# Miniprotein binders against q56419: the designs that were tried, part 20

Target 1, 326 residues: q56419
Amino acid sequence: MEGRTLEEVQEEVFKRHGVLVPKKELEDLAKALEEAGLLLTEKVEARLKEEEEKLKRERPMRLAGLSYPEGEREARAFLEAFRASYPGEGEEARVLLMPHLEPSRVPEVYGAALAALEKTPPPERIYLVGVAHRPLKEKAAALPVPFQTPFGPALPDLPALQALDALLPFELFNTPLAFREEHSLELPLFFLKGRFPEARVLPLLVARRSPELGEALKVVLRDFPGLLVLAVDLSHVGPRFGDTPLTRTLAEEARRRDLGFLERLAEGEPEAALAFLGANPTRIDGVEVVASLLPLLRERKGKVLAHRLDLEAPTLSAVGAGTLVL

## First folded at step 3 (miniprotein)

Design T2
Fold by ESMFold2-Fast, scan of step 3:
Structure T2 (fold): chain B 326 residues (1-326), chain A 80 residues (1-80)
Amino acid sequence: as target 1 above (326 residues)
Amino acid sequence: SMKEVWILVRGDPELVRRAAELAKEIAEKYGVRVFVEEKDGRVAIYIEGDDPEKIRKAVEELLKRLEEEGIKVIVEIREE
């Protein structure tokens, strides 16, 4: 290879496709290089294309046994334990904002979301909008396949997804590989499927603000009513996120920003929520999702059920999480 | 018998990505081989090398770095 190590190839693929290719796989591919007449990077690209084709059939669990139990019985007990961690009652949601952070870090926040789901009539479908942690070819994307969960597969709402695709100025099903490892969908989906086992799902990712998505969703929701879920985390503060080490003052500022943002959303004023963040600089992952969904959030009043700033003492970092019903 | 240490990373993909970055740094520092493998839907980091002492030092430093960054792991030691 001309000036490239296996580590450099692995890093290049991760940057371009958001996939970390195991070194052993790269070593195995390198051993076959001369026989196939392909460069190592070409071999890796071919393997990624194969993975992309597999994602046209289903999306397997990635975090089972890590962030939630793999078995259905254990998963049910896990879900009930999270509900029990929240002492309050829920409220009916037409729109639910919930986190996608590792559940064990903010159990009471997920418990609040579960409490809201208990008060919500079972929807025919869930519009699950997460944050892309890997590059998308367009501003937003969806994957129209069954998503595996410990409670059985969450089936896609194909008619609603096709209606959405038809109304967008870009191809909705544009980046299947971005869904291979995407916790902003998988973690909320675990809880949503556990509570609404018969609901179909529209799994949506937002990479950057897309007003077109919000306008299209407003039309689709009229013809295909369902529960809208914004799966977003709030403030990201500290060295783990390339920022200043956390202090008590910075933690208090992060809580104030998170709550100010959520409270403005609860008043049905999403533009005011975004303006508040603009005046109070922050690293809230949910900004692009909220900015994309403005037409669905305006004039919907609700309540903040829970908020937590999860503090990581070893890294002097923190991530905010909240549950909001509209 | 060569010693293998499997480190199962617990958490979201952001933590998995960071763990992989740390593992790569440690591999370069100690001259050991580090592999990231997907097994049964889980992401595992395993370390191997020719010098058991270098493997031990690499594993200890990696586990310390993961703990310092709040990344929780399950460790499985395998011996052939």
Scores: ipSAE 0.000, ipTM 0.200, lowest interface PAE 17.0, mean pLDDT 81

Design T3
Fold by ESMFold2-Fast, scan of step 3:
Formats: C-alpha cells, structure tokens, sequence
Structure T3 (fold): chain B 326 residues (1-326), chain A 80 residues (1-80)
C-alpha cells in the first residue's frame, strides 16, 4: 500500500468499481507486499532525493528510444515523417493546442501541429502548458532548468519565469519531481524544439484550475511575448479510464464532444467550450488547462486543423487528440 | 463481483517489457484478465476478474516473480 489506510483503499475501489473489497483481503495483500519488500523504502527515498537534486540542474530525456529517436539525425527524420503524414497546410499560430499522447498513435495530428509551426514566425519563447500526471504541491508548477532533447537542450526563459513567479500567490517552482517523468511536456517539446531550436521555454504544468495563473500569464505575455502552447489530450473513454467498453455510439459521442469543445475555442469562446463539456459527460484532461487560461483564449478566433479518436482495441478504449490554432 | 488491482512499473525499458511478459503469464495461470497499457510513460498492469481469491493469488505471485528478477514496482488502485 502507498501510505493509504485500508478503509481509504476499500472506499476508493467501491467508488471506482462498485465493489466492496473485504478489509481482510486488502490486509492480506498489504502484508504480502510488505513481506516482498516492495513498499516505499529508504532506498527508494534516497533515489528520489538524488533525482530531485539532479533536476535542479537539468531535466533529462525519459522517452528517447521509446516515443522518439535519441540521435539528432534520426530525430530530424522522424519529425519530418510526422509533417509528411499531414497533407494539409498549416495556419499561423499565436496560440497552439496540440496533443501529448504517444505521437505514433496520431501522426497526422502532430503533423498538423508541425504544419502550423511551419507557418509561424520563430518565437523568442514558448509558453508550454501541460497537464500534471503526478500530484503538485500547488495548482500549477514550473521547472526552471534546461530540458534535454535530441536537438540539444531547450533552455528556460529565466526572466519570464521569474516575472511569472512574482505575480503568483504561490511558489511557482514547487514540485520538481513531478517533471521527472512528464510526457505532456516532453512529447510536445520534442516537436517544438525541432522546429524552433533557438526559442527559450517556460515549461508549465497545471494540476487544478488556477485562474490566478491565467491572469499572471496575461501580464507576463505582454512584457515577454511568445507562442502559447496548450499540450492537452481530449476525450478519454473506455475501461482503461473507468468507463464501459467502447461502442460505436460512445465513440461518436466522444468525437462530437471533442469537436464541439475545439470549435467553441476556435470561436474565441472558452467559457462556452467549458459549459459545453459540463452539459455533456467528459473526461478531457485539457479542461483544467483551458479553465486556467481563460484570459488568454477569449475573443481569439482560429481553426481546427485536425482531430482523431485513437482506438485501443486491446483495452476497448480511446483517447481523442486535436490540433487547434488561435 | 468483479475486482480490479493496478500494478505500476517504472524503470529500464527492458525490465518494463519483462514485467509485462510476467503479468500475462501469471494471468493465464490464474485465469484472470490482464490488460497492459503504457500510461504517462509508465507501464500499468491491470488485473481483474470475478474471483477475488484468484486475483489476490495472481498479484502475490506476480510481485514475488518481479522481486526475484530485480524489477522495481509500486502498487496503486487509483485510476485516472
């Protein structure tokens, strides 16, 4: 058990699966895990402290050799292959919404993002806003260190990050370990660094809606102009996400939900986009990011370049992905 | 009633691949369903079935086999 009481574990299982697991069974499982020595130990804690210390200097690649090639030449060819997978032309972006799921699953969606970047003048800095997949001490966080990529390190925009930190009611640099394994930043960054090698980056994670983040970013963007990137996935449906197995009807509903959300954002109506999702059941991880960034999205019109619902047949589940320029 | 246990594996890609192989082997042995997905750069092993005793035995044996091969794991029942 990961520091949770048996009663908390029992309640969580009941809420998620509608099954009341007897405390004796949970107790027996916890005992077996303890005897196997697989609970959090002093060795794990020492490793975490060592990794946290390393993150004060740089953020290493975690998905090189898995989601993208490690070598620069191979990485360049990989990126160009993704651009080639999208037959359309891009549009200039001041705000770009792109996915962060495994790129090979939706190559045409990442290709659309690359097409938009191709039409966009090189920015001095990129505000890269992803979704926290691990708990943060605050509603949002940033890591002010170089992020390694196959194209060289993406350098932090320290003056802009410090200006942002000064405007927030919480410490911006609050959870460095949350950035150690964070694909919502690493995967978009691969594409962004490949296209804009000279741009500095503000790597930001949102865990819960933070209106104060959006208000602060509005001020910082005025003084430190740059490209705003929302790295978010759309609908999550099926057993992998606690739902019933995917059906054609559920897939159609997910596609309709995704497109309705994106189209309202493209009209410069982010509150309407959120209200649309609130009226329709959804598990879109981008909700908290959009809700945090309302001041930056209002009255900004644009275009949906691509959308796909990626089907995982083995899990009877699906994840939506899209590219939107504003 | 159906019960579900999640096992999260992180680390070297070779060890992660081996963990997935072991999970499928154990699932077949105990007649429980196993889904293996890569979630947030981490391999998630989902074990479920209608018999809580079989699920418990499958999880216990899987964890012992992972320890024997030096594969680090942590267990959670939380779902995104």
Amino acid sequence: as target 1 above (326 residues)
Amino acid sequence: SMKTVYIIVTGDPELVRRAAELAKEIAEKYGVTVLVTEKDGTVMIWIHGDDPEKIRKAVEELLKRLEEEGIRVYVTIEEE
Scores: ipSAE 0.000, ipTM 0.130, lowest interface PAE 21.5, mean pLDDT 79

Design T4
Fold by ESMFold2-Fast, scan of step 3:
Structure T4 (fold): chain B 326 residues (1-326), chain A 80 residues (1-80)
Amino acid sequence: as target 1 above (326 residues)
Amino acid sequence: SMKRVIIAVRGDPELVRRAAELAKEIAEKYGVLVRVFEKDGKVWIAILGDDPEKIRKAVEELLKRLEEEGIRVEVFIEEE
């Protein structure tokens, strides 16, 4: 490799394609390329272009057999088990906040979301707003293709997506590769598709606060009514996230912080919810989604159905998860 | 310095959506930036770039296309 390190290749690919390629993938590829006498950058770019072309047709399952069962029958049994993990009844949702972390770690929180969906009339479409775990070329993005699930493909609402695109100051369909491996959409979608198999979907990712997205969505929802789902996790605490090791006191503070945030949202005060987080510093990826969707959350009252702090003992870290109905 | 031309569009949602799509297509054709946003009950289309001639050509073509489709606009020009 002439003047290139794996880190430099990773950075170049990110600049050109908006994708951060895992170091192990680059290492494996570099070994294969040394045997073939090919340039790493050219081969990586060719492979990414091929993956982009595949994403023009459909978004395949990535977590089937890992986070949820691949077969439809097993997937339905899995979904029913999650519902059973929550002993309460749901509330009808016009806006649903639910997590996107590994479901098996907070089954009662996903169960609460299922309870709310059970009480919600089937929507024509679902606006599914997740968090970008890979960089986007713009503040937000969407992918207008069928998303595969064990319950069949979740079909895109093309007219609503096109209406949204027309109202935004940037191209909505701007980073297809960011959707290739995105659990903040795939995991909530599994539960949403299982409950509402006929609903079309608008799969949206937020990377940075986009007030223009919230304003545009308010207009689109008027003409294309549907269920708004915010798929966000709450507090991220501990060494895994660059913080101090988790203690009982820090865990209790994280729970109070999460609940204070959710309760302010439930009172229809999203600006107060964001201010509350600012006064109680923590890493929370949901803040960018909430800040983007302020026009849709103001003056809308609701109820917190569940909250849990998922403890990862080996790393002394934790992630908060909650279900909120508005 | 960056030049900016803002066009305000009023009309039913169908005409507004058409205007935004035309602006995106034309901006792409001329290599200028376009921003579409709603404020004060109007849809605003901002065309931005460092090349005044490209901005001028994009705006002229957009205004002609909007006129042909019966879409009424207000035009604002900013320096800076």
Scores: ipSAE 0.000, ipTM 0.099, lowest interface PAE 25.3, mean pLDDT 82

Design T5
Fold by ESMFold2-Fast, scan of step 3:
Structure T5 (fold): chain B 326 residues (1-326), chain A 80 residues (1-80)
Amino acid sequence: as target 1 above (326 residues)
Amino acid sequence: SMKKVRITVEGDPELVELAAWLAREIAEEYGVEVEVEEKDGKVTITIEGDDPEKILEAVEILFERLEEEGIKVEVRIEEE
């Protein structure tokens, strides 16, 4: 135990329980706990190696039957219901910002994304950029395997992924296990694959700001044109995210913060969008994605199609979600 | 489905009774369901409803009124 001698432990047990435990018994207990820790570590390491090996072949569905239907027919009906929840028509997207939180919480926002995809010519490939919810060995990562969906596997664009890897100062395929459970890719992919079943995918995660990723992607997009999708949620407020309980005032502030950010992106001014957040502090997980992709977002004007602040009353918390077309 | 928030308030008997009274008043005013359990210097207030905006509004007003009376509030939130 760090900073504690066996004599100190022995003394504390005596004071609390009136029992003098021989030092040898405490030594034996400490060794047993250490050995149990080593066994647990070996078991965990073996399990992680097994999962990593599975990810060399494919990325299985994790949220089928939970966030979306497993069967193709049911999945199609589910997707069409989300489209129906948005009363507007879409706009053609060259860049699409959409959420990755639970779709049933913000159906109109996902419906707006579907409306945009209806107006968008089928791309040969989709650059799907999500947010790492688990640590990455580098600032960004990709997994070059088929991702299973109810509409069939979303196949990786291996030539484009290899071209991207070659331009980066770090190994792109650096953290396969981070992709095992990653809703920021799986949930948007469900909608994207349903609309563009023939498109190949570059599944990318950003953990920290990587300007080199944005520069490399700009080069790769020239040779491998496709649809860029930023799968990001907006404001995160309340105790669930380590903040004070949500009030009506804080909710209104979060709505204004989200819309101010999106509006500036829609003007083709991503630096202004980031500066706006700097002046109006937020827990938007998409900040690092936008900061990484500046070269792809500059001078692209567009439109905010939908925005919602989803209120989670049981936790007095909220998450913002939006659909932006550039 | 119904959503719920549990708020635990601790204090002397006068403050506990005040918290219980305020919670019941808010239930009637904001159309949310409020359950109050009082036990030995502690009160647990559970707020339930299907409209998250109404629950949030009721909770905000309850917090404001408890703070005005100098009542310490500790929040425990039910999840799942």
Scores: ipSAE 0.000, ipTM 0.413, lowest interface PAE 10.6, mean pLDDT 83

Design U1
Fold by ESMFold2-Fast, scan of step 3:
Structure U1 (fold): chain B 326 residues (1-326), chain A 85 residues (1-85)
Amino acid sequence: as target 1 above (326 residues)
Amino acid sequence: GTTYLLFIEFEGLSPEQIEELIRLIAEAAKKAGGKVLEVWRDGNEVLIIIEFDDPEAVEKFIKEVLEILKRFYGAKVEILELEEV
């Protein structure tokens, strides 16, 4: 039966892409499944244990020299260039929603976030909530170590993190390796640390809806007040995300969907924002984050400062990004 | 269960594209009845460790991975079965 399946795969690839995939390559892949890669497994396990131990001390930069400059002087110029890309003035934020996709793709949106940070009094701490791009042992996690940035280390707020951990029905510090390569925290943190160098950080990841996280954060924020940052991307549309190629109509629909979601959040109605996305599954990155943080978003009115749908031309796909202050 | 190591090498993909690739492969593993145990990334390389209770589910998983790769022109993948400890 396997041989028939491989022939069908080869024929399907040829019909759709005009490329003939050699049957031998598919057979070699299948043969690999019958043999143990023990030495590779041992090497991987040893590396993972080494990396996990290092993460107990600090979280190093992974995107320096790629998504932002490594040196402090160059990083500051880079940050100011992003601010300059947004022609408007910001508004004070108690809650900030900002993107985490590659900054160079949506400079005006990051610029809007920087404008809001300029109008915001320096917080003692930032609750930075990103989206887990790797499996977590629990619905959410945190890493209580310094996060390196070009502006110096962003220090963890250990008392606030411990208070949060004590209120949760699961161990908060449950998956350190998930933080090793996590752009949903690293990219927003670059901008946040550049503007609030003295602020401590609670780096949080959400993998699945955790109402208990939102309830616990409401209690912790009362005793440890700070800036809440939701680092989330919006619509994901096109073939890269399992949809049809992007058209003008689909792009307009995605933009309206993003703005409708953000506008309802700006009215202090996060349940209405989630309901607006409809009965069909949405590919808005931040749905699980917003659903987890409902107690912190209700009755907070604000303003959408920027929105952009960024086109990935080679795949006719797009990702939405926005900046919202509450 | 049987454990599998999925090795992916890619070029010219952004951090967002890499994470989307990882997400789609993790979803394919879950759809086939597998459990993602670990994900490791270093530069242009990604390693995903997946456990399947039914070894025959791996064929379904491989088929889904090949479909995912049609969306990512700069990615190559190898799947290795790990011996039971």
Scores: ipSAE 0.000, ipTM 0.299, lowest interface PAE 14.7, mean pLDDT 79

Design U2
Fold by ESMFold2-Fast, scan of step 3:
Structure U2 (fold): chain B 326 residues (1-326), chain A 85 residues (1-85)
Amino acid sequence: as target 1 above (326 residues)
Amino acid sequence: GTTYWLIIEFEGLSPEQIEELIRLIAEAAKKAGGKVLEVFRDGNEVAIYIEFDDPEAVEKFIKEVLEILKRFYGAKVIIVELEEV
């Protein structure tokens, strides 16, 4: 999981495609990237510092006009269409697991999340835990600024964020640039802000297992009660994810692993959910978040409201998505 | 034609650099006699769906991709895969 050697890259390409990439080409690539990086270090650092400075003020929308409408009226209609796509009633959530993939692919799953939020009393704050898609300096990070949405800015809960920071063995506000483009926070936040416009947020990213984060959050939630949201996707299978083309058997395995994971979480058994996945062969990205938040998930029983394995027919790939209330 | 997935995992690329990378790869595919059918991005991974009429063009294409990657500063390439579908 820690990256790949040049020999491993060469072997994998040959094994899967019958194409031998010369080792010298891979070596030349690594050297050229390193040399180019050194030549541009000062310029890169200046640009990154400018971007970080902008992120001290606010986090702008990146997916408006792409994944959701820019205008408030259109955004409201869009959100209500997702609610309408789920025919069931929700259940009150103290902990909500919801997806972060493109909403239009699994509207009924986001609709189930909206149904649960509809049955949930408005929280004073939302602990929104997503998955880092870019490197973090530490195992987890937060960005303590307003996040823009079509429904107005989602304001940070500064006292709760500072309380969390004080309990962690690392600087919580360590990688602001990782938040510049992060759909695992932006897409769930669109739905959460639409339902709870007055709630403040703690936007949190997990890159690697951080048991200390879960322990600290358990303490902070006692003093700063709120809704915990795990914004995670489930299985990732097929060529898009470095796998073989999706077959019926692989799709069935992905569904079995997704549902087995979710049902064990619903029984209040997060360690059993992790053990069920073993080596995580279908690449459920929620494992690092669940492993970090164990103290908050143990002995909390709930219900799986929705699950879908979304097929991307052109790619012969699929991504699992689910809604779980605890 | 025969279709292939080019899957690139990376670290340290800005959004602008990722768009430039995708554009250069699409140009390389066209030069090799292929065409890009779809592009998908999930975090630090880009998956590009490419059709080639001549399977022998694939090796030329991947060598061109490796040359393109040399142009990106500070980038860490975790993996490059090309998978026949």
Scores: ipSAE 0.000, ipTM 0.132, lowest interface PAE 20.1, mean pLDDT 80

Design U3
Fold by ESMFold2-Fast, scan of step 3:
Structure U3 (fold): chain B 326 residues (1-326), chain A 85 residues (1-85)
Amino acid sequence: as target 1 above (326 residues)
Amino acid sequence: GTTYYLLITFEGLSPEQIEELIRLIAEAAKKAGGKVLSVLRDGNTVFIWIEFDDPEAVEKFIKEVLEILKRFYGAKVEIIELEEV
């Protein structure tokens, strides 16, 4: 590639893979890629256009067979195993904060969420608010189509979504491709659909704080009452997230910030929770969602059911996860 | 066989983490029956060319890569099938 000689490439491949690749083969590959560049671009553009058209009809499962079982019976057993991993009883939730981290890494945290859902009367609709992992054209977005799950499709609440769109200063349905691969919605939805199979869903993504979203949701929830779910992870620490390798001190700081944030939310003090974090040095991704939803979180008291800081040993990094009911 | 290339971009990964990610992906390819033809690194981007003789091996490899990426936030991958010109 640019800035590298073929000799340097050959030596790197040999050192990493124990294979001496002939220079002619590398030259031929580089030329083939140069000549195929236009074709690869056209194929990628065609594929994205096809995916966007498919997303106008439904959102297919992306993590089935990877993060959760594809078959309904296997998926049901999986939920029961996660519930069993949490020894406590849940509390009824009007607002639920739960993670979107890979479930197998924090089974007791998802188990706590399931316990809360067991104590919660079935809602007519779920406002599922996740975090955008891909750029959005606006501060927030929604996708008004059925989301496939092993328990059947989670149907969109079209009247509530349209009411929300009408109150916002931007187009709500602005970035459908951002939903093609979005684990902050798919993973919580697996658990929510398993517990509340008849509930319709408002799948919402927040990229940046949007006070106008919280104000609009306050109005919509009055006319379309439902369960509000904040699907957010907590601290992200270690080299994978721009820190030094995880130390005991950094891990304890992350736990302190996670719990202090959640406990202030549990007291009905979301502004105090944000102020406690300050500049958010451990990168709790829930801050943008909480900052957007302030009107819905104020003066709601509740309880932290679970918290875990999960170590990712190969990268010396960690991600915090928690379950909070309000 | 069919040749694929992986375009991997990084945000917030250390040089050691990048090296580990590349190693894990190369091992996953070999275990699935693929041949790693070339690896090029340019700043925050890595290109890996892999040949597979078996479409079933590709599916297996893709699932393994997605599992590996769960441990490396800020790493993004495109898997592209190469066509002959």
Scores: ipSAE 0.000, ipTM 0.112, lowest interface PAE 21.3, mean pLDDT 81

Design U4
Fold by ESMFold2-Fast, scan of step 3:
Structure U4 (fold): chain B 326 residues (1-326), chain A 85 residues (1-85)
Amino acid sequence: as target 1 above (326 residues)
Amino acid sequence: GTTYELMIYFEGLSPEQIEELIRLIAEAAKKAGGKVLWVERDGNLVTIEILFDDPEAVEKFIKEVLEILKRFYGAKVFIVDLEEV
């Protein structure tokens, strides 16, 4: 740990390796690490400042050529292939829950989301709520700039974003750098922009439960109606996530946990969905998003269109993904 | 008798190699005195349900399975679970 004393470090090394490291050697190492840390911090801060300035103009694609094709024609064919992966019909969505996991791992789940979008009238704006994978200065954040996609830029809904900011007890536009590399927004946005090229977007990240965000969004949606999208993954199981290696029993438990959660949301009972996870082991990354958006999810009945548990065999781990229409 | 579920993950095998893997495991189960009750393939997972009358047969069977998996070392093939049901 960075805050450890030299004596604590010396004691731990002795206990683990049976070697007593001289205090002078530990002092020399601590000084070298401090000097390296200061230089690294200065370089990192300069680079982050450059990236922050770029983010004032636009959010560039980061996963093009990796998770989806860079060219528009190839991107269109890719999107249609995902739709073809789902054999069912969609349902009209006022609220859509979809994954942000690598699309190629759960094609039927993204196909179900596309099917729902086909049945949904084109919205004027999309409230795209993802999960922060980097620390935010506040509980939630937004970035009010065009997000680049192979289908052209997804333009921000500035009036709706400003209305939202005005209702929150914190600055909404508080952590631009958190958006530099954020797949929970970029991957769903690829599909949403492909289907609704004219829709403006509110790109939102949730780091911690924010009931005030849900209350503010309820007010903003009244004046600025649109499609609400929760871009969240479900169960995270296995050593990659600090858990035991995946077994058939644990995989079945994860599937039941995911479906129990989604089915309670589909009944318009989001508090019951959260309580269900509390009564069962939970590692669902969408919990903080759902807990923040309770006022928008209550008494909205819907349907679970698809669910899959994707196995990452090299790590004996799995991630759940689902599509829910409300 | 006691029923066991063996779950095997595979990646990078041809359809012919998958069929051969399942066949070899089923033969190993029979040679160990086990009865294969059910075989399921779900994506990259094969689940085999086997009834053993002799508890010692399970250990011998698993040793044979591990030897079979070595034949496919160029691909990713390993035991995910062995669960008494």
Scores: ipSAE 0.000, ipTM 0.139, lowest interface PAE 19.0, mean pLDDT 81

Design U5
Fold by ESMFold2-Fast, scan of step 3:
Structure U5 (fold): chain B 326 residues (1-326), chain A 85 residues (1-85)
Amino acid sequence: as target 1 above (326 residues)
Amino acid sequence: GTTYELIIRFEGLSPEQILELIELIFEAAEKAGGKVLEVRRDGNEVTIRIEFDDPEAVEWFIEIVLELLKEFYGAKVEIVELREV
């Protein structure tokens, strides 16, 4: 109710359910919820502090048994099934763009990423750049601990993370709690660890444009070469994301904007990719990541391997996903 | 395109709720890429005739309608039949 008038809440309930809730009942409910919150404040703060301390040691799996299998054998069969869902061959990647959307929604897109990883020599380390879904204290963050997977722990590349931290104007390890429930890292990492179990990882989150991150990464990659992975979803359209309900026309425009964005990245023109979105407005989570990593994406040519717009019929919404190799 | 008739039965809805239901189904048809051709009411049943250019759009339309009925009407509204005509 915070940030909305009680009259607006009353009107929406009537519109959705045909029931008019008296204003006093809504006021009484709001007051009760606020009072309950006061009683829980110290308990919540203590729990958050405990979780932060746990994250200093390791990052546990949160989506095992939900988005992917818990057991190693079952997880490997799962990867094989996803690879089989993509009929094409991959291409070697120095930079890979892949989604972090629920894998079962876009299996062919993850299959294309797996195909590219099959053609890529095993890297010593993976720079995994995802999108922060929780607030960060700075524009970007990392967590320098093992990330658990069904294939064993993905170990942090501590020397490379420390080199990166030294070059940034802010503390890199600034928001451990943001990593507790972060699917933009956990879901791609499952696939990456399954293909490259020996690789160390640099798990990075971007909340807002950080040109400093891109400049620092360019320096670190020279001394600590590895695979750069951008784990980003594409168009977000429909009421689930604050937009108008999906139409056939909006779905077609979302597909065109996604492909236009990816094609410009494939030509080694990331500024043109960002400008294209500005001229053809859409919500793409990858914008802040691409804008941060410009120095690493310029003049790298590649190929779009797959693209899908996943339609969520019940919510009249859709999310785009793609696989791009540079 | 291919024409379908959607038959919906309701009980205990007010006139305002019936209008809401019809509007939601029109929106669902439009979002799925279909065109509503006719709406006919007979007692507690509404028959809506819809044209689709893409057969796969029909499956998406039904998915949308089922979710909307669960969310807003629960047991008060049910799909009796969807048939090609």
Scores: ipSAE 0.000, ipTM 0.107, lowest interface PAE 21.9, mean pLDDT 80

